VH-VL binders against q54fm4. Designs and how they scored, part 8

Target 1, 189 residues: q54fm4
Amino acid sequence: MSTAPSPTITSPTQTSPVVINKSLICQDSTVSNGVQIAIGTVLHPRSSIIISEGAGPIIIGENNIIEELVQIVNKSPEPMIIGSNNLFEVGSYIECKSIGNGNVFEPKCKILKNTIIKDQCSIGAGCIVSEDKICENNTIIAQTQNSQIQTTSTLPYDHHSSIHMTHLELLHKSIPLFHTIKKTPILEK
Key: E = the ipSAE of ESMFold2; O = the ipSAE of OpenDDE; V2 = 0.75 times the mean of E and O plus 0.25 times the DockQ between their complexes.

## First folded at step 7 (VH-VL; framework fv_daratumumab)

Design t1 (at its last look DockQ between E and O 0.52; V2 from the best seeds 0.00; counts 0 for: pae E 11.5 > 2)
Fold by OpenDDE, look of step 7:
Structure t1 (fold): chain C 189 residues (1-189), chain A 122 residues (1-122), chain B 107 residues (1-107)
Amino acid sequence: as target 1 above (189 residues)
Amino acid sequence: EVQLLESGGGLVQPGGSLRLSCAVSGFTFSNYAMSWVRQAPGKGLEWVSAISGSGGSTYYADSVKGRFTISRDNSKNTLYLQMNSLRAEDTAVYFCAKDLEGWFGLYGMDVWGQGTLVTVSS
Amino acid sequence: EIVLTQSPATLSLSPGERATLSCRASQSVSDYLAWYQQKPGQAPRLLIYDASNRATGIPARFSGSGSGTDFTLTISSLEPEDFAVYYCQQYDDWPLTFGQGTKVEIK
């Protein structure tokens, strides 16, 4: 009875945890002077963070993912504050007063002027958050065939939170392999 | 002018604990990552720990991991290093250092305190 | 961890001479490299960041070059106050690491 050699479970090559120690800004992104970006945050190519003339600074927290063609624009003299762990998907337009933490902005959604997005919200693809609107925690805005609907749920956040860090790690590992990275702007002292 | 002032150093027995403080002034404290770097007598520089501007991210050298805790109180403009289970090899001048880059960057350290001496000896 | 090896360990020169210090990384650190000067009994002072950018207030005689694994700090003409220990430091990966230092001393 030839004892079949037990398949050597090649222990998954413990890929050294990707160290997220800085912001990752692609050279092809556009970032105005006065923008502050925290550690871990990723700006994909062709993303834009723009401060209009006379507008206040844009402050972006940690571990945000800003994908291609995303436009973050501050036109207000007041600072725009974006928290941490947010996902801005391709083509989203952001002109908010503030964004909290753990939010997902799906492709081509629009956050219009003076809006406040709190925490753990999900803005569906192509959805529009009207001017001056306040989205409370766990707000879900989604597009149906007939209308834009709003509800409250933690489900989107739970999903987001479970994969966001993995996504970040992947980006920090992969983006520098394919894209030129520019340095985070040095803030004027 | 940016200033960093370390305190809390002293003589401690092996296994003991110390808490270092770094009082900062001259800049928006919360906008900058901070680090602790130590230098044993007659030796080179060794990075110990770092913390992001918000305090949301902390990093440690393997030599101190599990024993040291970095923290900050942005309302008090103070950086801390809690050191537990101290060893003889922890004997060093401990410097607090400000990161050069703006928000939450960890780059070059453009401003250093004068350091505080920690001596671990029986 | 990324190991930074500095050379030479000691550099003996006279005032007015050119100093060339080397820092080699065990793996690429891109341009995430800083140089520091430390005088006896003093805290380190940042000289160069991002491999080649001179920090504020640093004299023009100091310059940094290199990328990837090989970096150089150059002092074009040594002044008496430049005799010190110089450290390189990488911030590309955790843990942050320093070279062992190069001592520039008077010949």
Scores: ipSAE 0.019, ipTM 0.610, lowest interface PAE 6.8, mean pLDDT 89
Fold by ESMFold2, look of step 7:
Structure t1 (fold): chain C 189 residues (1-189), chain A 122 residues (1-122), chain B 107 residues (1-107)
Amino acid sequence: as target 1 above (189 residues)
Amino acid sequence: EVQLLESGGGLVQPGGSLRLSCAVSGFTFSNYAMSWVRQAPGKGLEWVSAISGSGGSTYYADSVKGRFTISRDNSKNTLYLQMNSLRAEDTAVYFCAKDLEGWFGLYGMDVWGQGTLVTVSS
Amino acid sequence: EIVLTQSPATLSLSPGERATLSCRASQSVSDYLAWYQQKPGQAPRLLIYDASNRATGIPARFSGSGSGTDFTLTISSLEPEDFAVYYCQQYDDWPLTFGQGTKVEIK
């Protein structure tokens, strides 16, 4: 049994703990009927989660961060399943079959149809995960000028999860200060 | 129609255990957070525990932390409350309740079961 | 935890009268507040959510108002079936908490 290292996180301003008991869905986001989003997930303005005509539902787990201009689109009749604690950075495009937990999708990366991303993967900015590809746990994909390279991370999941949760708590406190939040999802009645 | 049916209540001695079940129908169970709420005889309502639709997040009142465990089996459409180290003050009617909106957060409990009585007495 | 204090504890009124029930929170809960009605031997019934939205099937004589720390449930003209106990409940922070209840009884 091995516990992950607990790095020291600098906290220049001490605030009261925030309890995450709801998703934050910005009013300027677009969410299709049939999308399910679990507690703690944050949708930034101008993000979209779209079910194409004739496509199956999109099911999104807890505590995900979906940044501006991210597009999550299901065009398949099969359900799209996205796990928990994932970070989708600005402008990424997601048309996967499934995504596991604790993954990072850097800006403007493209995750193409029928892909399976497991856990703790990092997809570099502008990288393309080709159709039908399976990324096993801890996969890192990065872009060079002339090629896309793949390697394996040894970063422990507990370390990543701690940093992610701190980021999420900040968003739950700060986003309502600047944006209007959907109270009753327009899409789920 | 939406239905919630509690079972598993009864008489138990202090220090004993019970497992409550709540069978659900009429909605997609995995989409909704669920709660247990209790009411001691002649008293008001007390929230006990909640669980997210996936089962990935669980929450407890301080009075039951470490003694009670909420769980769900989405394939059987059943919510559970495992109650260990029971005390006299746990004597109550226990309700299961469905959240009004399951995925975007908590908005109030719109459907309640009929309740099951748990009596903790020597 | 957030304490909800309801007043009055008991409200004795006749049918046709207006009932005003108060719920005060120990800290702001924004508008994350629900009201429930409970009759003897029955489960609670959701009346109002998000402070002011009437749940499906709830008669128009029930209305909720307020935000932050001070909330009100109003029953504009009491019907015989409205004599019951009413609870407020907040869902802004864990743990979820209920007020102690206001009993509305026939004079």
Scores: ipSAE 0.006, ipTM 0.562, lowest interface PAE 11.5, mean pLDDT 85
ESMFold2 (binder alone), look of step 7: mean pLDDT 93; pTM 0.948

Design t2 (at its last look DockQ between E and O 0.04; V2 from the best seeds 0.00; counts 0 for: pae E 15.4 > 2, placed apart)
Fold by OpenDDE, look of step 7:
Structure t2 (fold): chain C 189 residues (1-189), chain A 122 residues (1-122), chain B 107 residues (1-107)
Amino acid sequence: as target 1 above (189 residues)
Amino acid sequence: EVQLLESGGGLVQPGGSLRLSCAVSGFTFSNYAMSWVRQAPGKGLEWVSAISGSGGSTYYADSVKGRFTISRDNSKNTLYLQMNSLRAEDTAVYFCAKDLEVWIGLYGMDVWGQGTLVTVSS
Amino acid sequence: EIVLTQSPATLSLSPGERATLSCRASQSVSDYLAWYQQKPGQAPRLLIYDASNRATGIPARFSGSGSGTDFTLTISSLEPEDFAVYYCQQYDDWPLTFGQGTKVEIK
């Protein structure tokens, strides 16, 4: 009875945890002077963070994902403040006063002038948050066939929070392999 | 002008504890990562610990991991290093250093304090 | 950890001479390399960041070059105040690491 050799379970090569030690800004992104981006935050190719003439600075927190064709624009003389752990998906337009933490902005959504998005919100694809609107924590805006609806739930955040860091790790590992990363900008103090 | 001022150094026995502070001024403290770097007498520079601007991320050298804790109070513009279970080899001038980058990542350290001396001796 | 090896350990030169300092990394650090100057009894001063960018207020005689694993700090013409210890430092990966330093001394 030839004892079949027990398949050597090759222990999954413990991929060394990706060290997130800096922001990751692709060369073909557009970033105005005066923009501050915290560690871990990723700017995909063809993303834009723009400070209009005479406008205040844009400050972006940690571990944000800013995907392709995202436009973040400050036209106000006041600073635009974006928190941490937000996902800005492809083609979203952001012209807010402030954004909190853990929000998801789905593709081609628009956050219009002087809006405040607090924490753990989800803005659905193609949805528009009107000017001067305040989205309270856990606000969900979604597009139905007939209308844009608003509700409150923690479900989107729970899902987001469970995968966001994994997503970041993947991006920090993969993006430099395929894209040129911007050098540290010299911003005049 | 950006200024960093370390304090809290002194003489401590092996196994003892110290808490270092670094008071900062001249910049938006929360927008910059900070580091502690030490230099033993007559030796080179050794990175000890770093903390992100928000304080959400902390990093340690293996030599101090589990013994040292870096923290910050952005409302007080102060960086801290709690040092426990101190060893003779921890004897050094401890510098606090500000990260250069407005991206709030870890890059070159553009401003350094004058350092505070920690001496671990029986 | 990424080990940075600086050479030479000591560089003896006269004022006006060109100084060339080397820093080699055990693995690629891209351009995430900084150079520091330290004088006796003083804190380090940033000279170069991102391998080749001169920090604010640093004289033009200081220049950095290199990428990957091999880096060079050049002082085109040494001034009396340039005699010091120079350190390279990588910030590509944790832990942050410094070279052992090169002492530039008067011949």
Scores: ipSAE 0.021, ipTM 0.622, lowest interface PAE 5.3, mean pLDDT 89
Fold by ESMFold2, look of step 7:
Structure t2 (fold): chain C 189 residues (1-189), chain A 122 residues (1-122), chain B 107 residues (1-107)
Amino acid sequence: as target 1 above (189 residues)
Amino acid sequence: EVQLLESGGGLVQPGGSLRLSCAVSGFTFSNYAMSWVRQAPGKGLEWVSAISGSGGSTYYADSVKGRFTISRDNSKNTLYLQMNSLRAEDTAVYFCAKDLEVWIGLYGMDVWGQGTLVTVSS
Amino acid sequence: EIVLTQSPATLSLSPGERATLSCRASQSVSDYLAWYQQKPGQAPRLLIYDASNRATGIPARFSGSGSGTDFTLTISSLEPEDFAVYYCQQYDDWPLTFGQGTKVEIK
């Protein structure tokens, strides 16, 4: 074979199962009143999830990883809805209408107002998703010297999903060793 | 009620140094980015520097890079601007300002101090 | 660096008239634009953020509009206290920059 365009992806071997049954929110993260965060999601130190004055709630699904200096901000009166299994890498800025599942937002990318990001998208470092844009499933946005390029992945994101869960399990074990953890929110009637 | 009070301005010779302070009250200081903005007499506004809520990220206008250092002490609710190698063109009223929300460079400045005058003259 | 160009440099108007102030950016700033009012001897006051949202305590006669590169501040009916200098400011990219100002003065 002269070319091998698809890399080989293997699942890691696990010695014992890790049960993820809570969110892990570092004490020095900032979370506005009105934010809901589902089980398994990790907020790293200095990350922030902010509801601007007069804006609607932010609802975040399960097993998301929100790295340092990530800012998720809702300035719209409508709810912002973020699905599950998303990775928000260091310093990314998120002001979407909605984000689906299994997406990767590489460092310092900006997701601007009224955007809709569906599933399995990858937004490259420093890239900007312009306001009102809709990224359909499997969209890849990357930076070149001359411009920002958009394409559609021909490969499943199975390696992302597998790596993501392994990463998440490690974070749930390791972060409490080095950081103070906020109590998870309790919702009443 | 949010209040910002600048101090430390005065007359200084070219090449000299000065440290400005901004005492804050009425909000959780560590949660908000802060900026310094200056205005030369009879002129418009010029952004000078900004610092994140934790102090981990700092930003500077090109005109002051390498000469000015922004810092904060969150335990004392105080923002600082260390100004070195001062030049005549640094003569201005210096305002501290609180950003509307947490992340610097993404929001307007909703509360401003009264300003402190720095005069750089021979 | 993103340059903001305000026009006109001066508006000479009477109380009760409508003021329209323009701010143009050298590149898109999305809606990350603020408007400030400054009276003589005072600090600036935030009027509008994110292009169109009034800051708390700002009267309804102030409104902002526009996105991208072209922005407008409108004062629907000038009051005596509105005669001042107005600045636009972008916060989309570093360094943060202000326009040169528009002076609204009594005719």
Scores: ipSAE 0.005, ipTM 0.453, lowest interface PAE 15.4, mean pLDDT 82
ESMFold2 (binder alone), look of step 7: mean pLDDT 93; pTM 0.945

Design t3 (at its last look DockQ between E and O 0.36; V2 from the best seeds 0.00; counts 0 for: pae E 11.2 > 2)
Fold by OpenDDE, look of step 7:
Structure t3 (fold): chain C 189 residues (1-189), chain A 124 residues (1-124), chain B 107 residues (1-107)
Amino acid sequence: as target 1 above (189 residues)
Amino acid sequence: EVQLLESGGGLVQPGGSLRLSCAVSGFTFSNYAMSWVRQAPGKGLEWVSAISGSGGSTYYADSVKGRFTISRDNSKNTLYLQMNSLRAEDTAVYFCAKDLGETVWYGLYGMDVWGQGTLVTVSS
Amino acid sequence: EIVLTQSPATLSLSPGERATLSCRASQSVSDYLAWYQQKPGQAPRLLIYDASNRATGIPARFSGSGSGTDFTLTISSLEPEDFAVYYCQQYDDWPLTFGQGTKVEIK
């Protein structure tokens, strides 16, 4: 009775942990001079971070994900400050005074001028945060069939926080395989 | 024209401290990461430390970690290197260098402009 | 840390000759590699960044090539002022590291 050799369970190739040691900016993204982007932050293709003429700098923290067609624009003479671990999904428009940490901006949402988004907020797809608004921690803005609603909950953040770093790791691994990465911002003479 | 001017070098005893400065002009200082690079007499280049444009992020070589502190005052257009617990092996010309890239730092540290350097000699 | 090994240690050539300098990384640095020239008593000067981009004001006789682990600096025709020490430097990962340098000297 020839004992069939037990299939050698090839231990899943321990994919070497992706070392996030830099920002990842795709070549076809648009980034103005004066924009500061911290380590881990990812700019997808066709994203834009724009400082208008006479406007202050844009400072972006660590480990942000800025997806395709996202527009971050500062038109104010004051600095725009964006914290860390935020997700800006496809087509979102951001013209805020400041954004904290751990926020999710769903597709095509709009954050209008002089708005303050604190921490762990979730802005639903297509939702609009009006000018001069302050979203307190854990603010949820969502679109219903009839109206835009606002509530407070930690649930979206809990979900976001559980997957965000994994998402980042994947992006840092995969994006360079398919996209050219911007290396040195050439000051447009 | 971009200019970098190091100062603060000199003779110091082992265990002593020294603070280097790098005065910069000709560019928006806060938009660029800065580095310190040293060169021992007759030796090659050794990266020492770097700091982001805003000063929010700092990086150190293992050889100086815990002993050296890089900082900057963007209002004064000045880069600093505080060196404590100096050793003989720290003897070198210290250069300040400007990052080539504007504000897209954290791993992109090609250095397009260098100062003339300041000599630090650690000797008993 | 990423170790950069330059070769040869010394390159003895005459003016007008082609110089080829090598820089090998212990691991891939993509194209995050710069080349510097240093003359005695002077600060380093950036020649090439991102492996192949010539810095502003650098003569066309200087060129960089390579990606990943193997990089080359080429001086197509050496001028008298090109006799110096050349360093490669990676900025793909912390800590930033330099090669040990190649000395280009007059034969």
Scores: ipSAE 0.025, ipTM 0.657, lowest interface PAE 4.3, mean pLDDT 89
Fold by ESMFold2, look of step 7:
Structure t3 (fold): chain C 189 residues (1-189), chain A 124 residues (1-124), chain B 107 residues (1-107)
Amino acid sequence: as target 1 above (189 residues)
Amino acid sequence: EVQLLESGGGLVQPGGSLRLSCAVSGFTFSNYAMSWVRQAPGKGLEWVSAISGSGGSTYYADSVKGRFTISRDNSKNTLYLQMNSLRAEDTAVYFCAKDLGETVWYGLYGMDVWGQGTLVTVSS
Amino acid sequence: EIVLTQSPATLSLSPGERATLSCRASQSVSDYLAWYQQKPGQAPRLLIYDASNRATGIPARFSGSGSGTDFTLTISSLEPEDFAVYYCQQYDDWPLTFGQGTKVEIK
């Protein structure tokens, strides 16, 4: 878990960037006792991070964006480790062993048990990453009409990192204006 | 019972180095951000440095940036502050402090448990 | 960096009186403000976090109020053990900063 330099992009509708120094956890998200979430990560309403009975902890790094209806579930006795700067889009399901940094999980994709997703991967909408699969850096999995295909990305990293940080800065500014934020030191749900 | 115990303070010449330790007990250390705060004799409180529960993120006051390094060993329940290139103005009692917020919910919410402090004196 | 200015510097009162301590931030810190008590030779003690929430074990006579830039710590009826130095501290933005302190002393 590393802290990458945060690029600053001034949007045409804003005159200054927001400083990110806290996690932003919406009140109506669900988080089990034993989950660790680092600074900058945003949990949208109706997202859930669940440790099943007898399962190990879930550790989530910095500056992740976890959208509505995302489910992150550890059912293994071993720790689940999720890195930094990942985007989990609406309704995705995550039961991995580990996820690295800078990945995108498009809507309703499913990441099944014991999977290892490394860095800068993109998992397409509705795609399924099968149990025990390892996705090496820069893997793209996409849905075709009849199947999933896997390719390797050649896109420059710095353009995608800038978009993520701009999105995150907007969320840290805007979400507190419209949503109640959790402040409870301990959550036992 | 939550306890924090600093050690490693002492007398040192300008330009010298010291390593402070803070041994912790009574809570799950890796779940909480930690800070070092100092207080010069007869003066107010000054925040020095902070580190995330995992140790993946570190933060420093401008007055110590590049000279001090905060670290933690979660397997030994110990927080560290490596202080290099010490100056007379670094003379202070150094406290370690635990943030109130479990990292799963908050970044920083205030320091609810403090150690007794350890004195660092920098003089010729 | 965010400057916290406490007033008054010294507050001289008798036991049983009401104490009102002020903390003003140089920019909005939302509710991200804590209050600490410190007695000579001791570590600080957290009293109030998030502007108005009492920390565990803090007596009801301590209350915090305010938001944005203006914050108040109130001690409704001073007890002998309340004569100490009080600090406010913001955690809205790096670097974390403390006010310079208000000494509450016996008249």
Scores: ipSAE 0.000, ipTM 0.517, lowest interface PAE 11.2, mean pLDDT 85
ESMFold2 (binder alone), look of step 7: mean pLDDT 92; pTM 0.944

Design t4 (at its last look DockQ between E and O 0.37; V2 from the best seeds 0.00; counts 0 for: sugar tag NYT H31, pae E 10.7 > 2)
Fold by OpenDDE, look of step 7:
Structure t4 (fold): chain C 189 residues (1-189), chain A 122 residues (1-122), chain B 107 residues (1-107)
Amino acid sequence: as target 1 above (189 residues)
Amino acid sequence: EVQLLESGGGLVQPGGSLRLSCAVSGFTFSNYTMHWVRQAPGKGLEWVSAISGSGGSTYYADSVKGRFTISRDNSKNTLYLQMNSLRAEDTAVYFCAKDLEGWYGLYGMDVWGQGTLVTVSS
Amino acid sequence: EIVLTQSPATLSLSPGERATLSCRASQSVSDYLAWYQQKPGQAPRLLIYDASNRATGIPARFSGSGSGTDFTLTISSLEPEDFAVYYCQQYDDWPLTFGQGTKVEIK
């Protein structure tokens, strides 16, 4: 009775951990001069980060995900400051004074001028944050069938936090395989 | 003018500790990744550690991992390297270096300090 | 880690001559390669970044070329001050690594 050789469970090829050491900017993205982007941040194709004429710089922190058709625009002479670990989903429009850390901006949401988004907020799809609004930590803005509602909860952040880095690693691994990457803009010396 | 000035080097016994500092001027410190690079006497350059502009990300060579800690105080425009459990092979001139671009990315090191000598010897 | 191998180890030339230095990577580093010059008792100086971009203040006689795994630093006409050790360095992946260096010495 020939003992069939036990199938050698090929140990899953330990995919070497993706090393995040740069920003990842797709060639098809638009980035104005004066924009600063930190390590790990990903700009998908057809995303745009635009500084209007006479406007201040845009400074983006680490490990942000900026998806397709996202528009980040600064029209103010003051700097626009975006923190780290934020997710900007497809088609979101951002014209804020500042954004903190760990926020999620769902598809086609709009953040209007002079707004301040603090930390761990969730802006629902298609929702609009009005001008001059301040969203405190853990603010949730969501669209119901009848109205836009605002509440406070840590649940969205907990979910986001659990998957964001994994998502980022995947992007750093996969995007260069399918898209041409441009060099990070050089700061005017 | 961009300037980097290392300090804290000296003679230490094996197993000892040192803390290096790098005072910087002439640029927005928080916008740049900073590096420590060392050079043993008569040898080549060896990257030791890096820290992102915000300090949120740190990187280490395997040779120093678990023993060295890179940090920064952006309010003081100072880069640090805490070196613990020092070994003879850690003997080197330690340079602090500024990353080329203020993008928290890696683009090479455009400005270097003059270095500080660390000697590990019994 | 990515290993960078420089060649030759030593290059003996006269002033006015062309110097060609090679740096080979064990794997592709795209164009994330820098060249440095180091003189005795001094800190390294950045010459080239992104394989072919000349750093600020670097004379035109210095040029870099290459991509992927093979890179070249060229000094079109050596000046007396160019006799030094040259290092290549990759910043494509962690850990950052340097070549072992090429010494350009006067013949």
Scores: ipSAE 0.022, ipTM 0.643, lowest interface PAE 5.3, mean pLDDT 90
Fold by ESMFold2, look of step 7:
Parts: structure tokens; sequence; C-alpha cells
Structure t4 (fold): chain C 189 residues (1-189), chain A 122 residues (1-122), chain B 107 residues (1-107)
């Protein structure tokens, strides 16, 4: 089975005094058999990670935030690989081939079949990343009046990474207060 | 058959360094959080360090923070512990261990190696 | 740091007797508690995870109970191979911690 991508942003110490040590999967989320989710990743209620019939596994790395109504769907027989430190905001739809690290998918954006999103990309609200597209590192896609534009970010991601980890810390503390958390069934290995 | 085999232990003087290795087989290494746990002679168990499946997150006991570095090479199915600035109180058998289900969180360590002895003495 | 206190330190019993081992946490760990068995010269063996779930291959005479701060490992009828040291371990918060152990020895 495929390994989770190594994150391109690593820190020997996180900026928060609290260390995230578990994934946090709300009971109200839907997760297909064959999905693998690494430590720190948070699935909000009503999110879904679906492996279609005949499709390959979905491998999700560490410290991702998957918000309400996000749909991650693999319809390909090949594995879908999602890296670490990504933010999937409310209602985004993801049918990629692979996603790297430190990306932001703003509300209701659509990432279509066989796309490759590398690292530190930002996909604007309601934007569509067409089938087979490859977004290189630091790509920003945003919606204007009647078109999508693409540019390259110059913002330092050290600050972004710190904000992301602070957000994760808050979620790991707050979500269990209000929601029941899933655990993975124990299977003979 | 899941197997973990530690190596790299030995006798070292205070202030010295050692690197421990844990060779892994029988499971998809990159899916699991891995741990180092030590046991001083005649004493109980002490958790030392953990590393996520990707290697992106690392955790340390306060007693070793800043001196020990956990790492992994998923292409070689090998876990490492670099131990620097060793002290007499670091003398112990060091075990590597696999977390039962590290993808969704921690559930306890279901497979352990047999350990490697580190002795720090002048 | 969450301190786990095991009692008793030593439990002297005969084969066939019931063993009851206690583990108390300094703060709630929910059900994130495991029990291990360790025989002399061997690595620990996972018995129980999530306070009450038996690990694969562990005999039914081992059972765990409790939540929050108070946990119990019960061995319903001791077999000769059960005389060992038992550790509890929490995985609710970093750093992960073990109890100091309870030795179960033959009377």
Amino acid sequence: as target 1 above (189 residues)
Amino acid sequence: EVQLLESGGGLVQPGGSLRLSCAVSGFTFSNYTMHWVRQAPGKGLEWVSAISGSGGSTYYADSVKGRFTISRDNSKNTLYLQMNSLRAEDTAVYFCAKDLEGWYGLYGMDVWGQGTLVTVSS
Amino acid sequence: EIVLTQSPATLSLSPGERATLSCRASQSVSDYLAWYQQKPGQAPRLLIYDASNRATGIPARFSGSGSGTDFTLTISSLEPEDFAVYYCQQYDDWPLTFGQGTKVEIK
C-alpha cells in the first residue's frame, strides 16, 4: 500500500505548547472501508470520505482539517494520496489523484478527476480545478467577475503553518465536547 | 509475521552518542505511529519517543527532549533513535514498538521488539 | 504529565485464584488505557486496550474495566504462565506514561 506523502513543511517543534497526538473523526462523518487517516487529522460532522465501488484506497496524511460537508471521493482504481497540513473548507469537493502539503481549499471549490495539487496551493471559493490539471507549488487559483485566475503566491508559509497548527489545537480540544468520536475497528492483520 | 528488531546498543561513556535502529517487517510501516520505550535494569517501563507514520510529527518525553531525535526511513522500513549527550540515567533496554492503530490515533503498542541494551558508564 | 498509580505493588496468589489489579490516573484519561504483561527477560505483551478490549490472542480470563481515573485488570483464574509484572499505560495525553507495575507472584 502507498505511503503517506512526506510533508514539505516540517518543524522540529510546533509553535503551540500542546502536541496533537490523535486523529479526530466525528461519528457523524462518513468514512468508507479502506480509507487511512493519519494522526492529527480532523473530520468535522457531515464530511465524507468515499471509496466508490471498484476504486482504490484513500490515504490521508497528518494534521489535515476537513470541514463540514466536504466530500473526498476516489472513483479511480488507483490510490488517492493526500498529504499533510491541508485545509478543506466547508462543502469543497475533492476527486484528485494526489494532493501534497499545506494547501487550502476554500468553500465549495471543486477539485476534479485525476488532478495533482502539489504544495502550498490555495484554491479559491467556488473555483474549479479541471480534470487532469497539475497545480505546481505555491499556485493560487481565485475567482474574479467571470473568470478564474492563476498566480503564484509570495506569502511566507511559516506564518500559515503556525496558524494551521493553532487551529488544529483548538479543534482537538473543542470538538469532543460536542460530538461523538469514531474509532477504527480492530482487524486481524 | 510482524517483526521488530532493535540494534545499535552498547557501552558508551557519559556525554557520548549512539544511534539505535529498529528493522521492521510484516506490515505497512508508513501507516503506523512507532514508539521507543525504555526500561532501566530492575525498573519499570518509560515511554521515550514517538513518530507519526509519515515522520511529520515527533514526540518526546521531557527527560530526553533536546538530546534524542526519533526518525524513520519508510523506504528502508527502519525506525531510528539518535541519542546524544548520554547520561548514566539513560542506561536501559530500549524497545521499539508499533502502535496498534496509529492512523486514527493511539490504541496501545501491540508489537514490541526484544530490545537492545544501552549502558552509559565511565 | 499524567501519573498512573498501580496497586497493590505485589500480589501473592496461587494458581486458580482470581487476581484484581488496580490503576488510578491523576486525571481523567477517558477510556484511553492499556494493560501489558511482562515476564522476566521478555518484552511487554499488550493485553487490553481502550480500558476493556482484549487484544488479539489474549485469553478470555483477562478482562479490563473502568473509565476516567479508576481502572481494573482482572484475571479470573490464574494460570502458571500468568505470574508476571503488569503495567497500565495511558495514551490520552503526551507524554505517554506507564504505571509503576504490579507483580503477580506465586504464593
Scores: ipSAE 0.006, ipTM 0.534, lowest interface PAE 10.7, mean pLDDT 85
ESMFold2 (binder alone), look of step 7: mean pLDDT 92; pTM 0.948

